Miniprotein binders against a2bj90. Designs and how they scored, part 23

Target 1, 235 residues: a2bj90
Amino acid sequence: MSRSARRKTSALNTVLRVVEVFASIQGEGPFTGTYSVFVRLAGCNLRCPFCDTRYAWSLEAGKPLGVEELVEEIARYEPSLVVITGGEPLLQRHPLNSLVEGLESLGLRVQLETNGILPAPARDEQLWRVYHVVSPKDVPVRVPGAKLHPSWVDYARATGRAWFKFLVANEQHVREVAEYVAKLGIPRSRVYIMPLTPEKLDMKELLELHSRIASLAVKWRLNFSPRLHLLVQLP

## First folded at step 4 (miniprotein)

Design jc40
Fold by ESMFold2-Fast, scan of step 4:
Formats: C-alpha cells, structure tokens, sequence
Structure jc40 (fold): chain B 235 residues (1-235), chain A 88 residues (1-88)
C-alpha cells in the first residue's frame, strides 16, 4: 500500500474537529498521575448508555482547528503527556497522524484512547509509534455495534504499546473480561479493569467502588485503573 | 438467518478492506464503494430482524458517513441504532 499517497493525504487533511483542549492529571490507565494535556476530538461511532462525554458524540460539536495551531496550543502547556481522546479519535485518522507527527517532533509523549472498533495503526502510520489505551465495548457491558478489531491484538504483540481497559461493576464482569482476553491471547499484564461509575455516587461510594474493583484486580491477577480525576475532582 | 449472517459478514469484510484502501491512498472512490456496501449491510441486517446486526450495520454506515463528512446523517443513523438498542 502506498506510503507516499498516505503522506500526501495526511498533508491535504490537516484539520481536526476539536471539542476541547485542557490541562489535567491523567486519571486512568498505565499513565495514571501524569500531568497531561487532553485533546478531545469530536465524533463517535458508538452511543454508549454509560457515556459521560455525550457532548462530544457529534462531529459538529467540534470546531475545525489546523494541526499546526493545535500543536502550538498543546505545546504552551508543556505537558508530560498528550492524551488524545474523544469521541473516537480514529474517525479523524489522517489529520490525527499529522497531529502525532507534529507532537513527536517536539519530543512530546502521546497516548491515544480508542474504542478499538477501527483498525490498529499500520507500521507506516505515525500512530504506530505512540501509546494506545484500547477500551473494548464488546465485554462485559456489551454496547451494540461494538466489536474490537482483531488487529489491535497483533499491534499489542508487535509493539508493546497497547493496553486494554475494561469497565467493570462486579466480579461476574471481571470473569467475563478474563475469559475474553484469554480467548484473544491478550497477556494479563496488558489488561486493566476500571470501575464502571454511575453518575450519582458520593465520595464514600466512589471510594468503596474503587476498593472493591481493586480487590478483584488482585484476585484475578489483572491491572487496576482508578478514575483518579473523579476522586480528586479534576476534569 | 444463517444465510443472512454469512452475507452480512462478507459485505462487512469487503467494506473494511475498502476503508483500509482509503486510509492508505486517500482516494475517495474507496469511500463511495464502502458507502454502497454499508447500505447493503444495513439492508441485510434489517432483513434478518436481529437488533444486534442492525446496530452493528448502522454503526458501520455511520463510520463511512463520518469519513465522507456527512455528519448530520451519521448522527441520525447512530440515534436510530440507540433507539433499536433501547427497545431490545
């Protein structure tokens, strides 16, 4: 497949639909606790009932920003990590590759958050070189239309730059996740379970839920992801 | 039912290959073909009467519509998928 043609396409598609850019602490996944800039891209190919960022579902929710302008805005924060999230960032794949190239040229570490329905990066994409946290919606709380693309497992094995993060509410969910990742051949070392948080939990309930899910992570020999930003009341 | 599912899976595979070709080449002709196949996948899913297949097909159609810049149509298709999911 032509790398030259893809580079030309990336140059022609240098505009992203962006919902928001803000500084915070990464509250989830393998980089929990890192000072980060979050870039929320517009558009999502799912309508998860538990989604807390419904305002990003439509591509029309995002304002068009040039890749160069966005790189400059991100750089002003001097972040330890750039978290590209959404919606589903891979819906804007070509300009996203251009964004990643610009950020890497500045020595910035990039993490993409994706639902994994669209294919994993190819070796000649800029996205091949950055970190990915894949949040499948196949299990345990199945979202209709959600199906993890099998290329993500191959990408994780080839690069060591993908982790799989699952929302869980109870031990039955953890069992289903364990069976799912075993069937796909995903190493437990690359699997995170994270509390599925209902909208109206108070701080005591939130801590108790985190404690229960963390205990299950120990029992099932999986990694635990908090939702730290919720605990410390950051965006 | 089994025949619908097999045809559906074949259409989805061909559509994914076209989207991959688009990602590699930037040539919108692949997206136009993918749109045709996505519409066929929706038709097959509706004929099956399976809410899961219909939701999956609508999701795939929405992806192609997003890639084509047809944002309002993509939003409407995903709203339909959500309503079907809520009803079952």
Amino acid sequence: as target 1 above (235 residues)
Amino acid sequence: SDEFKKRFEEVVRKMEELIYRYEETGDEKYLEEALRLAEEAVRLARESGDPELISEALNLLAIVLFLLGRFEEADRVLEEAMKIWEEH
Scores: ipSAE 0.292, ipTM 0.647, lowest interface PAE 3.7, mean pLDDT 83

Design jc41
Fold by ESMFold2-Fast, scan of step 4:
Structure jc41 (fold): chain B 235 residues (1-235), chain A 88 residues (1-88)
Amino acid sequence: as target 1 above (235 residues)
Amino acid sequence: SDEFKKRFEEVVRKMEELIERYEETGDEKYLEEALRLAEEAVRLARESGDPELISEALNLLAIVLFLLGRFEEADRVLEEAMKIWEEH
């Protein structure tokens, strides 16, 4: 679904429903270790049983913030990376494009975290220009209703600005991921596997799980994403 | 039930076109029509008896409800999708 003819936002579409804004270290994906500001948008179109941020599921969980006000708040942190996450940020697509425009005007690098159910950006969206970490929920731990939009694979091939990150608990999950990405033609260089962390692991168990999944990444020739913020006890 | 899948795919495609029109114009009339199509998709999926199609249709309905600002209804629809996950 093309959005290349997209209109500029009206005044009524310059408001985002925001759950929280905070500084931390990006603990996941290709930018692991980067000093970041996280912007958690409200609303999600999935109800993942392993979700760490259930408090963001409803749009009512978000406070309305104007794009200009949000840009100013983010800029005060002087971040190396702005991580826009949620919920599902693409549910608020129109004001999100305006936010990205404001952040880019300040020279800030932006990364979007998305479940990939809604279409990838069109060439004339501001979102076309930023980095995307897509977390499909089709495999290996399937979520009802989750289906990766095929435009994300095309976007990744065309731009080199998307990676695919999968939660895995064991080698069978990694095998299913490998089959999935091969079927879709996703290059291994754009694939991350990340530990699926149960809520009540102690620190030793977290390290052992990270070690096992990292070893599987080497064996299957995929990239490994830690959950670094959990290991160093940051938000 | 190949006939149900074909009709389901046609309804989904038309619904996606209407959502794109809404994003271009901001006119909620397109979302109102998308809602009717999403409800038809749910009906077709339930008639098929395929839990994967039902979950997909419920997710699409929830997206339209979120865009319409009907957050409580969207939450209920997604709770139903989770129950299907438990049973399947």
Scores: ipSAE 0.267, ipTM 0.638, lowest interface PAE 3.9, mean pLDDT 83

Design jc42
Fold by ESMFold2-Fast, scan of step 4:
Structure jc42 (fold): chain B 235 residues (1-235), chain A 88 residues (1-88)
Amino acid sequence: as target 1 above (235 residues)
Amino acid sequence: SDEFKKRFEEVVRKMEELIWRYEETGDEKYLEEALRLAEEAVRLARESGDPELISEALNLLAIVLFLLGRFEEADRVLEEAMKIWEEH
C-alpha cells in the first residue's frame, strides 16, 4: 500500500518488514566462523532458481517491526556480528539506515548481504560505514534482471568495506567470474567463490563439492567461501 | 537492435536518477516518474524481442513497484521474469 510504503521510507516512520531474527555462526564470506545474529528482511527483486530462502521473496512475508524494537531484540543476543540479509535488504533502504545507526550506537559490527543491483551507499548514509558482501547474479549463472550496479566497485575501492561473492559449480564458472572481475577492475583480494549447492546433497557430496571449489580457488588465486553452516548443520 | 539498446540504457539511467532522488527526499513524485520510465523500459524491451532485456526491464519495474508499496504487482512481474528465465 501507498501509506505503508511512505511509513517505510520516512525518517519519522522507521519500520522494517522482517522475516526472522536468529543467532547462528556466519558460514560464508570474509567473516566465516563469527558468532552472529541474522536479520532476514523480506522482499527480493530477483527470483533466483537456486535460491535457498524463497520464503523471503515477498515483502508480505515479513512482519512489520519498528527499528527501536528490532535493535533491542538484536542486542539481547550480544552478537559479535549482525548480519542483515534477505531478500534484498536495500529495497528497505531508508529504515535500514536507521537500523544501522541504532546498531552502531551500541558498538555492534554490521554486515549487509546484497545482490548489488541497487546502488552502493552514498557517503552521507549510515550504510556507508558498514561491511557489505555483494553477491552479483549476472555471472556465472545469469539470473534474469540481475545487473551489478557499477557504484559497488567504486565503493569497494573507496572504503575497503565490500567483497564480491560468486556462486560457482565448476571451473568454467570460475573462469567466467575471473574474466568478469578483471573487466570491472575488482581486485582478486575482494573476490570470493562459493559452492553452488543443489537442494539434495548428502554430507559426502557437500564436502566433495566444497573441496572441488576450494581447489579451484587456489588454482585461480581467488578467495574461497565455504557454506560452513551447511557442513556443521546450523541454520 | 543497437538503437533499442541505447534507448533502453538511457531510460534506465534516468529511472535510476529518479530512484536516487526519491531516496534523498522521500518524495513519491520521483517514484511516480520512475514508474513511467520503468513501463517505457518494459515496452522497449518487449519491442526488441530480447528475453534478457525483457527480464531486466521487468526487474526494474518490480523495484519501483516495491518502493511504491504495490507488492502484489511486483510479485506478478517477477513471476513473469522467472518464466522467461525457465524458457531459456
Scores: ipSAE 0.237, ipTM 0.614, lowest interface PAE 4.1, mean pLDDT 82

Design jc43
Fold by ESMFold2-Fast, scan of step 4:
Structure jc43 (fold): chain B 235 residues (1-235), chain A 88 residues (1-88)
Amino acid sequence: as target 1 above (235 residues)
Amino acid sequence: SDEFKKRFEEVVRKMLELIRRYEETGDEKYLEEALRLAEEAVRLARESGDPELISEALNLLAIVLFLLGRFEEADRVLEEAMKIWEEH
């Protein structure tokens, strides 16, 4: 019997549309500084004007990869963290659950990046067991149609495996974030504010923006996320 | 308007439940019904004249279209939502 024949076929016999797979350092959120493999899935249900990854918007931008093949590719990097991002990964929910099952079978830690419009994982999904960084587009720079599904707040309270990350440019944005999370009952310990970086900043300007937003995080008692990869010039 | 918003929210809730049923079963009948509800949500939103509800409905329609493999239609729907944002 081959090695592959011993695997769970139901978990590893699905297809994902993948834009890119690469190793880097997680530059953002609660796992900043972690050696990671990034899996960018194709397709997004939003068209954010500040989007850095417009090339991933269409599902046609992704190449079809089998879950088993993708798990093997990820494993070759020996990562401390697998970051599944996109587009919006939850658009490919069924094969994504199968990918997570395969990755967890290898003892790999998984973090999902999501806009939170689609519901949070249910208890019977493999996605229930992994980490989630939710980036609501309701505030501070509202993207029309973007509405955080309320189940994400319930999921965060129930599991302690979700954080909420907001792009901010100034103190008014931070105030709007603080009001938003208070209204929804999101604990400040689960909230990150991150610099909204314009297209072209030199290193001095980038550091000054980081400093300003970090100072606001202290003032408003919120967590700060850098964009570390931009500061150290990694992908 | 309150009654209208309540009806819109009910349609959206049923649509999301159908998407969940599709993910659980693989049965395309749930996606076809979700498409019908998404189109109804768009119609209701357009009748309201509320650009926020129209954008929300278009976003949800695009999700169903993506799941059905109708990528070109999904892209067009999201382009409309973007134009609404630019106008408001």
Scores: ipSAE 0.501, ipTM 0.793, lowest interface PAE 2.3, mean pLDDT 85

Design jc44
Fold by ESMFold2-Fast, scan of step 4:
Structure jc44 (fold): chain B 235 residues (1-235), chain A 88 residues (1-88)
Amino acid sequence: as target 1 above (235 residues)
Amino acid sequence: SDEFKKRFEEVVEKMYELIRRYEETGDEKYLEEALRLAEEAVRLARESGDPELISEALNLLAIVLFLLGRFEEADRVLEEAMKIWEEH
C-alpha cells in the first residue's frame, strides 16, 4: 500500500530558468577538488552586499530549459559531481526535483548549494536523496530577512547529507558561528568555515587570508573550506 | 517599536508554517494565505519605521511571490529591500 502513501500531486513544470552550465573543479565545501559541472539557476530571494553572482539575481537572467535537455547537456561533460547552485535553486523546487530524478537515473552524484531559508527536502522528494551544502546568511555576515529554516538541522541529523558553510573574515566571526551552531545543535563535524574574499585581493593576500582562516578552523575544531577555484584561477 | 516587533514575529512564524504546509502538500492555497500574512508583515514593518524590519518583511514577501510564480513583483520588492539596506 506504499503507493497510496506517496505524494499526491498534479503534473509539475519541467522547465528551469538557467543562467549558465559549465565544467570546473568544485572549489568549496566537503567535495573540494572534484571535477564538476555547475548548473546556475536564476532567481534569488536575497540581495547580499557581498554577492559575487549578482547577474543571477533576476529570473529574467535565466533561459528556459527543459529538464530532459538540461540532463543531456550535463551528461556530455561526464562529471564526477553535478553542482546545482544559483541565486537560490529551491525557488524552482518542483522542476528541480525532476532534474535531480533525471540526473540520478544516469548514476550522477548531485550537490545542491542553498541559503537554507526555504525548508529542507521532505522524504518523498527526489531532493531528499542528494547532498546539500547550506550557506546560512544569519551569521556572521548577517543579511536582514535571512533566517535558516530549522528543518535543515533535522534533515542533516536524519540523512547525514547536509553541511553548513559560513563565510568568515576574522576570529570574531568564527566565535559567532560557533555560538550559532551550538544553539541550533549542529554538530561541528558538519560545519565549514570559508574565507570571505574581498573583491581586490592579489594572490599573496588571498593565500594569507586562506592561511589565517584555516588556522582558526584548527583552533576552533571546525572544518575548513578553501575557495580553491580562486587559488587556481578557474571559474 | 517593541510592541510592533512582537506582532511582526507572530506573523512571520505563521507565514513559515504556511510555506511548510505548501512544501508538504503542494497546495497553492497555503501560499495564498502566506501572501496575505506577508503583506500584513510589510504593513506592520512600515508602520514601525524600522528599516531592518521593513527589509526582513520585504524579503519574506519576495519568497512567497517567487513561489507563486510572480517573479516581476518579487524582483521589485527585493530591489526596494536593497535600497533600504544600503540606506541603513
Scores: ipSAE 0.397, ipTM 0.658, lowest interface PAE 2.3, mean pLDDT 83

Design jc45
Fold by ESMFold2-Fast, scan of step 4:
Structure jc45 (fold): chain B 235 residues (1-235), chain A 88 residues (1-88)
Amino acid sequence: as target 1 above (235 residues)
Amino acid sequence: SDEFKKRFEEVVRKMEELIFRYDETGDEKYLEEALRLAEEAVRLARESGDPELISEALNLLAIVLFLLGRFEEADRVLEEAMKIWEEH
């Protein structure tokens, strides 16, 4: 069977490569503090030096799960929010749209975490209707190959359903973020800065870093994202 | 150069159109054509000598390779992108 014919017949039978499904509290971004189920999809088109989920980089790291089966697993958690993350979830765009359709049919709120290299959703995609936290890796962290797709700015302005979350270590990084978002026309109200956490920090150092970045957010009139799960020792 | 950058951007635009066609139809022929264009983007970027363009082109090549199920090749391409960036 051709891939085109198979696509037309397989919307509910599409398969996602899934690394893990677990309940936790959303620790980051605009929904911080929300009881959530996390769906980590396999595969990533970046190799960030600071990545804490390197086990998800390869698509082979994921187990094949049917969309219907995954929707059922997610629903058992009775979450206030479904967080679809990875790797890069948009690498599995077709089955992801089917997953979103299934989750929305149950009245579940969906948030996607994406590096924003692949284009924003088109109006005819199920993904157009859900929330997106875009985490650019070109500024300030300068990951090789990371370039934010300009369609994400248009999507954010058109829908009000995208926010941009930047990893920052110091005030120079915040300045670079401010210049970047001004140049791209990203509204400051949709911009979050979040601490870039080195792998080996004790709790005192972690709190001090959060305090410094939060103070910079106030100074630069940007939103602040904690990494709450790290502070409360949740996954 | 500005000339190489403009040509690079046009190749990337055509490649994105093919990936959208694949998303709409499921026809792998669009991904095979996107692969050819991604390889052309890498060639143009290497000719420019711009490490940022080379890294961007390699990332786009890796995306197409992932979509084609060629995961080991995608991993190698991304490793090359990191090395080129670190050397510049």
Scores: ipSAE 0.329, ipTM 0.696, lowest interface PAE 3.0, mean pLDDT 84

Design jc46
Fold by ESMFold2-Fast, scan of step 4:
Structure jc46 (fold): chain B 235 residues (1-235), chain A 88 residues (1-88)
Amino acid sequence: as target 1 above (235 residues)
Amino acid sequence: SDEFKKRFEEVVRKMEELARRYLETGDEKYLEEALRLAEEAVRLARESGDPELISEALNLLAIVLFLLGRFEEADRVLEEAMKIWEEH
């Protein structure tokens, strides 16, 4: 049965469950404004009440796609950045490392979006070498089951390749974020606050919310992330 | 409570280590043991009556179920975690 075992191992390393692949502009975080290809992986270990991608929650929502096929599809877009998101991409960690290896072999820049519950990359993982935007759900609006793995703070300090992005609605949330990052020893230079956008805001309301949160970022000496794709009506 | 929390944290730590070993080796035996420990973590959390610990344990169980390909079971576990949060 070594052939069967080898095929299973190969599938674990080379097949991803993918919801969608599309080109857009990165609207959030440190690479805001970059022409990107988004790879949305299926499956998530959280059920955030403010989630706008609930269709990706189940691994069954994703189509099985080989790493080699996915690399080829991504490369056709000639992106400045590959954004791997979901769901929670680290649920598919084994084939994700293989995907990263393939993308890096083509000289493509990779950014992972993660909730940070699963451990940060180890030094022997391909994921160690790429950028990570970690969105802890511990604070300020706590999500059931959420707990940032402490290895992400060590990874950020060791590599300079992780940032922490928090959804905030008001100044109390910013205060809670500031206390949280101070306790964990996360430098302010690696912290982004981003507007928590309720459904169905009109454009004027959306811009006013962005303005308020940006002003709080200045006051608290934190970085600001827009939700640019919402402002310019891109996916 | 301190004893329960200490036991819970120790079981969680062992489970996380087994999941990591599975990701390194691909050996399903580590997942089978991780599942057993995840069920133990859920049991300990339920005995504590702490809704946050119960939610954390259910999340860990869901991760192991996802790795085992038991997606429908993982979805149910996460739905239970949401209900516990809503009720507390």
Scores: ipSAE 0.232, ipTM 0.632, lowest interface PAE 4.1, mean pLDDT 83

Design jc47
Fold by ESMFold2-Fast, scan of step 4:
Structure jc47 (fold): chain B 235 residues (1-235), chain A 91 residues (1-91)
Amino acid sequence: as target 1 above (235 residues)
Amino acid sequence: SDEFKKRFEEVVRKMEELIRRYEETGDEKYLEEALRLAEEAVRLARESGDPELISEALNLLAIVLFLLGRFEEADRVLEEAMKIWEELGDE
C-alpha cells in the first residue's frame, strides 16, 4: 500500500457520519437513569415500520465528523455514559472502533445499541470491551431482513457485556420472546422487555402501558426496560 | 427449501469472511468480491421463492452497498425488501 493509499484508508477509519450529539438521561435498558451523551450515527440496514428515528436511515443524514473532534465534543459534557446509537452503528464499524478507543482512553464508559444483524465484536476489536444492548428485530414484531447474528449469543456468554432488548405490546409477544431466547440459549438475566409505544399516547396511556409490560416482566421472570425519557419528557 | 438454505448460508459465510478481510486491510477489492457474493445470495433467495430469505439477502446486499458508499442503491434495495414483506401480508 502506498503512503497516499494508507492516508486515505486511515482517514476513512477516523471519520463518522453523525446525525446528532446531545446530553440526556439513558431511558432504556440496563443503564436506565444514567446521565449520558447520545451519539446518533447515520445509516441503517433496516426499515422498521415502528421506527421513531427515520431521519437517521440514510448515511447522507449524517455530517462527517472526525473521531478526534467527536471525542472532544463528547468529553465536554462530562458524561457518566456514552450511548452510541443510530441507525445501525456497526455499519460504520471501522471508525467506530477508533471512536471507542478514544473514549476509553479518557475513562469514559461506552454503550452501543445495535439491531444485531452484523456480527458481534471480535476479541481484537475495541468494541469487544464495551457494553452492547442488542435489539433483535426478528421477534416478536418481525421486520423484513432482520436476523440476529448467532455470534451475539456467544459474545454475551464470553464477556457478560451484552443484553437483549425486545419491544412488546402484549403477553403473546412476551411468550414469543421467552420461546426465542430459550431456543437460542440466551439467559433470562440478559433479557429486557420494553413497551412498544405508539406515538399518540397521552401520559396516562403511557403509564398504563408501562405498568402492563412491567407486570408481564414479573410474571415471565424477565427484566423490564422503561422508556423513561418519554415519561420525563426528555429527548 | 433446505438445499437453497444451505447454499445461501455458504455464500453468506464467504461474504462475511471477505468483509472481515476488508476490515483488516482497508482494501476495497474484498468488498467488490463480497458484492458479487451478495448478488449471488439474492439470486439464490429469489430462486427459492421464500420472501424471508429474499429479504435477508437484500439486507446483506444493502450492507455491502453501504460499505462501498453506494447509498442510493442500498436505499433502493432496502425499500424492495420492505415491499416484498408487505406483499407477503401480515404474517
Scores: ipSAE 0.280, ipTM 0.652, lowest interface PAE 3.5, mean pLDDT 83

Design jc5
Fold by ESMFold2-Fast, scan of step 4:
Parts: structure tokens; sequence; C-alpha cells
Structure jc5 (fold): chain B 235 residues (1-235), chain A 88 residues (1-88)
């Protein structure tokens, strides 16, 4: 009886609050173009003014799903990549480690997208072994309360499994990013700049913005991330 | 101000250690202690009068509240942080 109660308590720590699960193409970052399943977790510790997924801000917005059930749902898509995003996935760190363990047991590649405010994974976490795209909100468009945890730089150097992705609108933003990553000692090979896309951009404007930011990436010797899903009209 | 900022950083470091222990053990006692430290961080930040430091402290408080399942309180704290930022 007490073991049943303990299993129920453990299950609460192996339940994720999930907003949505869907298949698409990864449109951003180092794995752009990869057939992926996106798992959007609820809850976020930031309130970014440019946020496209405000519906995921509250943990209450997520449906509780058991880790085993979620692993089975993801596996049915047979993805080349599982993208765990949100909100801020690290707010659900304990059940997230369990999810990663389940996905790894099936040989699935996992990428976490995080704002980097919470610490990077420790060596004894399942999260240590997966890929991370860290989106600092310290610069160039500073978000209130955002501060990159310094452990992410150490993690990136130790593992080679983290990249840093920055939203930029113009050359001044790129300059600020270049200064920021130099100060923190982040290698340029791990840095992506990505267009900060306003809500009412038509296709011509979207392409022109991509072209300008890509040109700046070449000029500043940084990697470029498109927002490919926006260009090809996928979710 | 230097001593004040070092005190704030020390409180944050202790809070992070407690959250780490919670993630390892599942024992909510570590989160309850982290909450007290997060509240101390907010008090220190408010005493400084620095709106950026206040927003950082409120963000940390919201994280602990989310982990405790106190979602409505976390949302209110983050709304306060946004309001402070928008007023500058």
Amino acid sequence: as target 1 above (235 residues)
Amino acid sequence: SDEFKKRFEEVVRKMEELIRRYEETGDEKYLEEALRLAEEAVRLARESGDPELIDEALNLLAIVLFLLGRFEEADRVLEEAMKIWEEH
C-alpha cells in the first residue's frame, strides 16, 4: 500500500505539463531542416514582449501527461529529432530528465531549447547527454529578469552540446552580441544570430530581413539561423 | 553597493543549491527553504532600489513558486516584474 502511494508521488514527478506535440521541420538553429517532433512544455519564467507563444506562459496551460505516455506519442512520429521547447522546459527539470531517459532508450536525438536562466545540466543528469540551444535574453533586446547562467558557457566548452542563439534586428544588435559573447568567452562557432521578426511582416519583408541578417552573420563571422518554418509556412 | 551585490549573489547561489537538492531527492523541504531565500533576495533587491535587480529577484522567486506548484502566485510575480520594467 505504501509502495502504491510512493509510486503515485513519483508519478507526479514524472508528469509533464504539455501544451502541444506536433511534427514539423526544425526551422532554427544548428539542426535547421531536420524532420522533428516538437514538445512544447508549459510555464515560463520570462514575459518577452516579442513572444509568439504567450499561451504557454502559465504552467496551468499545460495538460498533465505521464512521461511513458509522452515517449510513446513522440515515438509514433519516428522523428530524426525531438525538440523540447516551451515556455521554459527547465522549470519541469525532474520529469524532463525522465523524459530524456525514455527518449534516449529508444535511440532518439533530443534538442532542448532554453532561455538559459536556470543552470546547465550536471554530469549526473540525463540532460547532460542531449543537445541544447540556449537563447539568452540578456542581449541585444534585454528582457526583464533575464540573466544567462554562467554554467552554460562551461557546459558548452566541456561537452560541445550547446549553442547560443540571439534575436537581432540590425547591425547594432549584432555588435552587442559579438561583444557579449567575447566577454563571456563563448566561441563564435557556437553562436547563431537569427532575425527578430515583427508580427506584421509580409513575405517580401521577411525575406529581406533574412537576407540582411544573413549578410551581417557573414560580415561578423557568426553563424546564421533562419526562421525556415516562417518562410515555408509550417508551424 | 559591492558588499550588497555579493550578498545578493550568495543568496542566489544557496537558493540554486537547494533547488538542485530538490531535483535530486524530490523532497519539498528544499523548495520551502529556497522560497525563503528567494524572498530574501527580493527584499535585498527592493532595498537597493535597482529595478533591474528587482526584476532578477522577482524572476527567481517566480521560478521557486512554479516548482512549488503555486502557479497563480508565480504569474502575479512575473506580471509585477513586467510592470516595473515597462515603467522605465
Scores: ipSAE 0.381, ipTM 0.735, lowest interface PAE 2.8, mean pLDDT 84

Design jc6
Fold by ESMFold2-Fast, scan of step 4:
Structure jc6 (fold): chain B 235 residues (1-235), chain A 88 residues (1-88)
Amino acid sequence: as target 1 above (235 residues)
Amino acid sequence: SDEFKKRFEEVVRKMEELIRRYEETGDEKYLEEALRLAEEAVRLARESGDPELISDALNLLAIVLFLLGRFEEADRVLEEAMKIWEEH
């Protein structure tokens, strides 16, 4: 092979379809309260009835943006955490690995949010080394087409870099989550339950819902994720 | 039927291996074969008459279509999956 054909990084996996880039506070999961920049990638393989980001469902919703350009834009925010979300980011897996490589080269902490239908990272992927919040849509109210890939449980056990976040409305939902994670061998320490927020709740109703789900988390010995951005009225 | 479910699961496993090979190599030949298997998974699911299996198979087809850049077809397939689920 010629020396020019031997590349460290694939120059061909360099474009992502991006819906939006913005600074906010991570409102959910294990890094709740962290000053973050959010990178919303276009395209999703699910059509969740409770989806807040329907505008990101189509890949056509995203603007093509080079990985190097995106890394520079993210770096200007000087974030404590880069949250890569979507849609489903793993639909753009090849350029996503290149993005993660660029961000890690700058010492930035990266968290991916995924529905977990596509396989977990392999050891030779840049994605292997970053944090993942997996939001299975199998339970408690199954979304059509949703099935958690079993490799996510293996990845979580091998790396300690994955957590599982479930939307719940009541105690029966929490029971179903507890049974699901026990069956799959997911440690309770890696499990978050989060309020399923109906549309048009006022602030009092939103706080009451958070209180109820948090109490259930204590009762069932699971971690609690708020939707902090909703409580403090951030994007 | 147990036999339909077993055949479906075998097709899904082969398709996932092909997608993994594509992720490792960047070679579209693996996606073309994955598409064929995804279409077979949809056929098997429809033969079973199980709305859950049909929805799962359509989701897998949509993933392969997204990877191939066939975004409009992927969107239509996912809309069909939602409609089938709503009808049960």
Scores: ipSAE 0.286, ipTM 0.654, lowest interface PAE 3.6, mean pLDDT 83

Design jc7
Fold by ESMFold2-Fast, scan of step 4:
Structure jc7 (fold): chain B 235 residues (1-235), chain A 88 residues (1-88)
Amino acid sequence: as target 1 above (235 residues)
Amino acid sequence: SDEFKKRFEEVVRKMEELIRRYEETGDEKYLEEALRLAEEAVRLARESGDPELISLALNLLAIVLFLLGRFEEADRVLEEAMKIWEEH
């Protein structure tokens, strides 16, 4: 490979478009309750009707930040977990791999949140070594153009570092999720159901919804994810 | 439908290989080839008349457009996918 081509690739891998960086508690998924720094990357390849972060849809919504500068900013929070979310962070795959390399060099744990439409990491990517929470939008609240890439199931089996998280509002949604994961061969132990929360629930309604979805998780023998940050009023 | 699905899957596979090569090399030539294949996938999907395939193809086109920095075109493509889905 010529030095010119290597320099071009290196330059391409050094800038991320970032919407926000903030400290909070991971409210969802297998690491619920962990002190985390959230890195929200710009750009998304879906237009989910229930999306809470529509401000991140365009890549133009993000400010360009160098990978080295971003690693230093994240490190100053001294987090137990770095959550890289978006939009869809795999749209910025090149510089994302560089970010992960920098974070891992400091011994930081990294979790990626992804819609799973783009392929799972290959063995030679830095992303192969981090945790992934995949949120398929194929079911139960179907989003146009959403299809889970089959490589995510293979990645989960090979590494034990991927989980699948589904937004559900009722028992019919849970049934559709159960059928979906069975057909794809996703182990039940890797599946989380999470409440689909409408915009204007009061605290009593929010807790009642959590209780109902948690009860369904027990009934269907699936894992339950709260939206803890909503319950404790954190970002 | 089976004929269109098989051709569609083959085009998508080739497109994914090109995107992977772009991710490895940074060479925009691979993205330009992926764009051509994404446009072919959209054409095949429209010929099938299957709203699901059309929405999938439009999403893949939008991904390539985002990678090329063509954000306004990507937004329009994703809006079209939503309209097609809502109409079916």
Scores: ipSAE 0.373, ipTM 0.721, lowest interface PAE 3.0, mean pLDDT 84

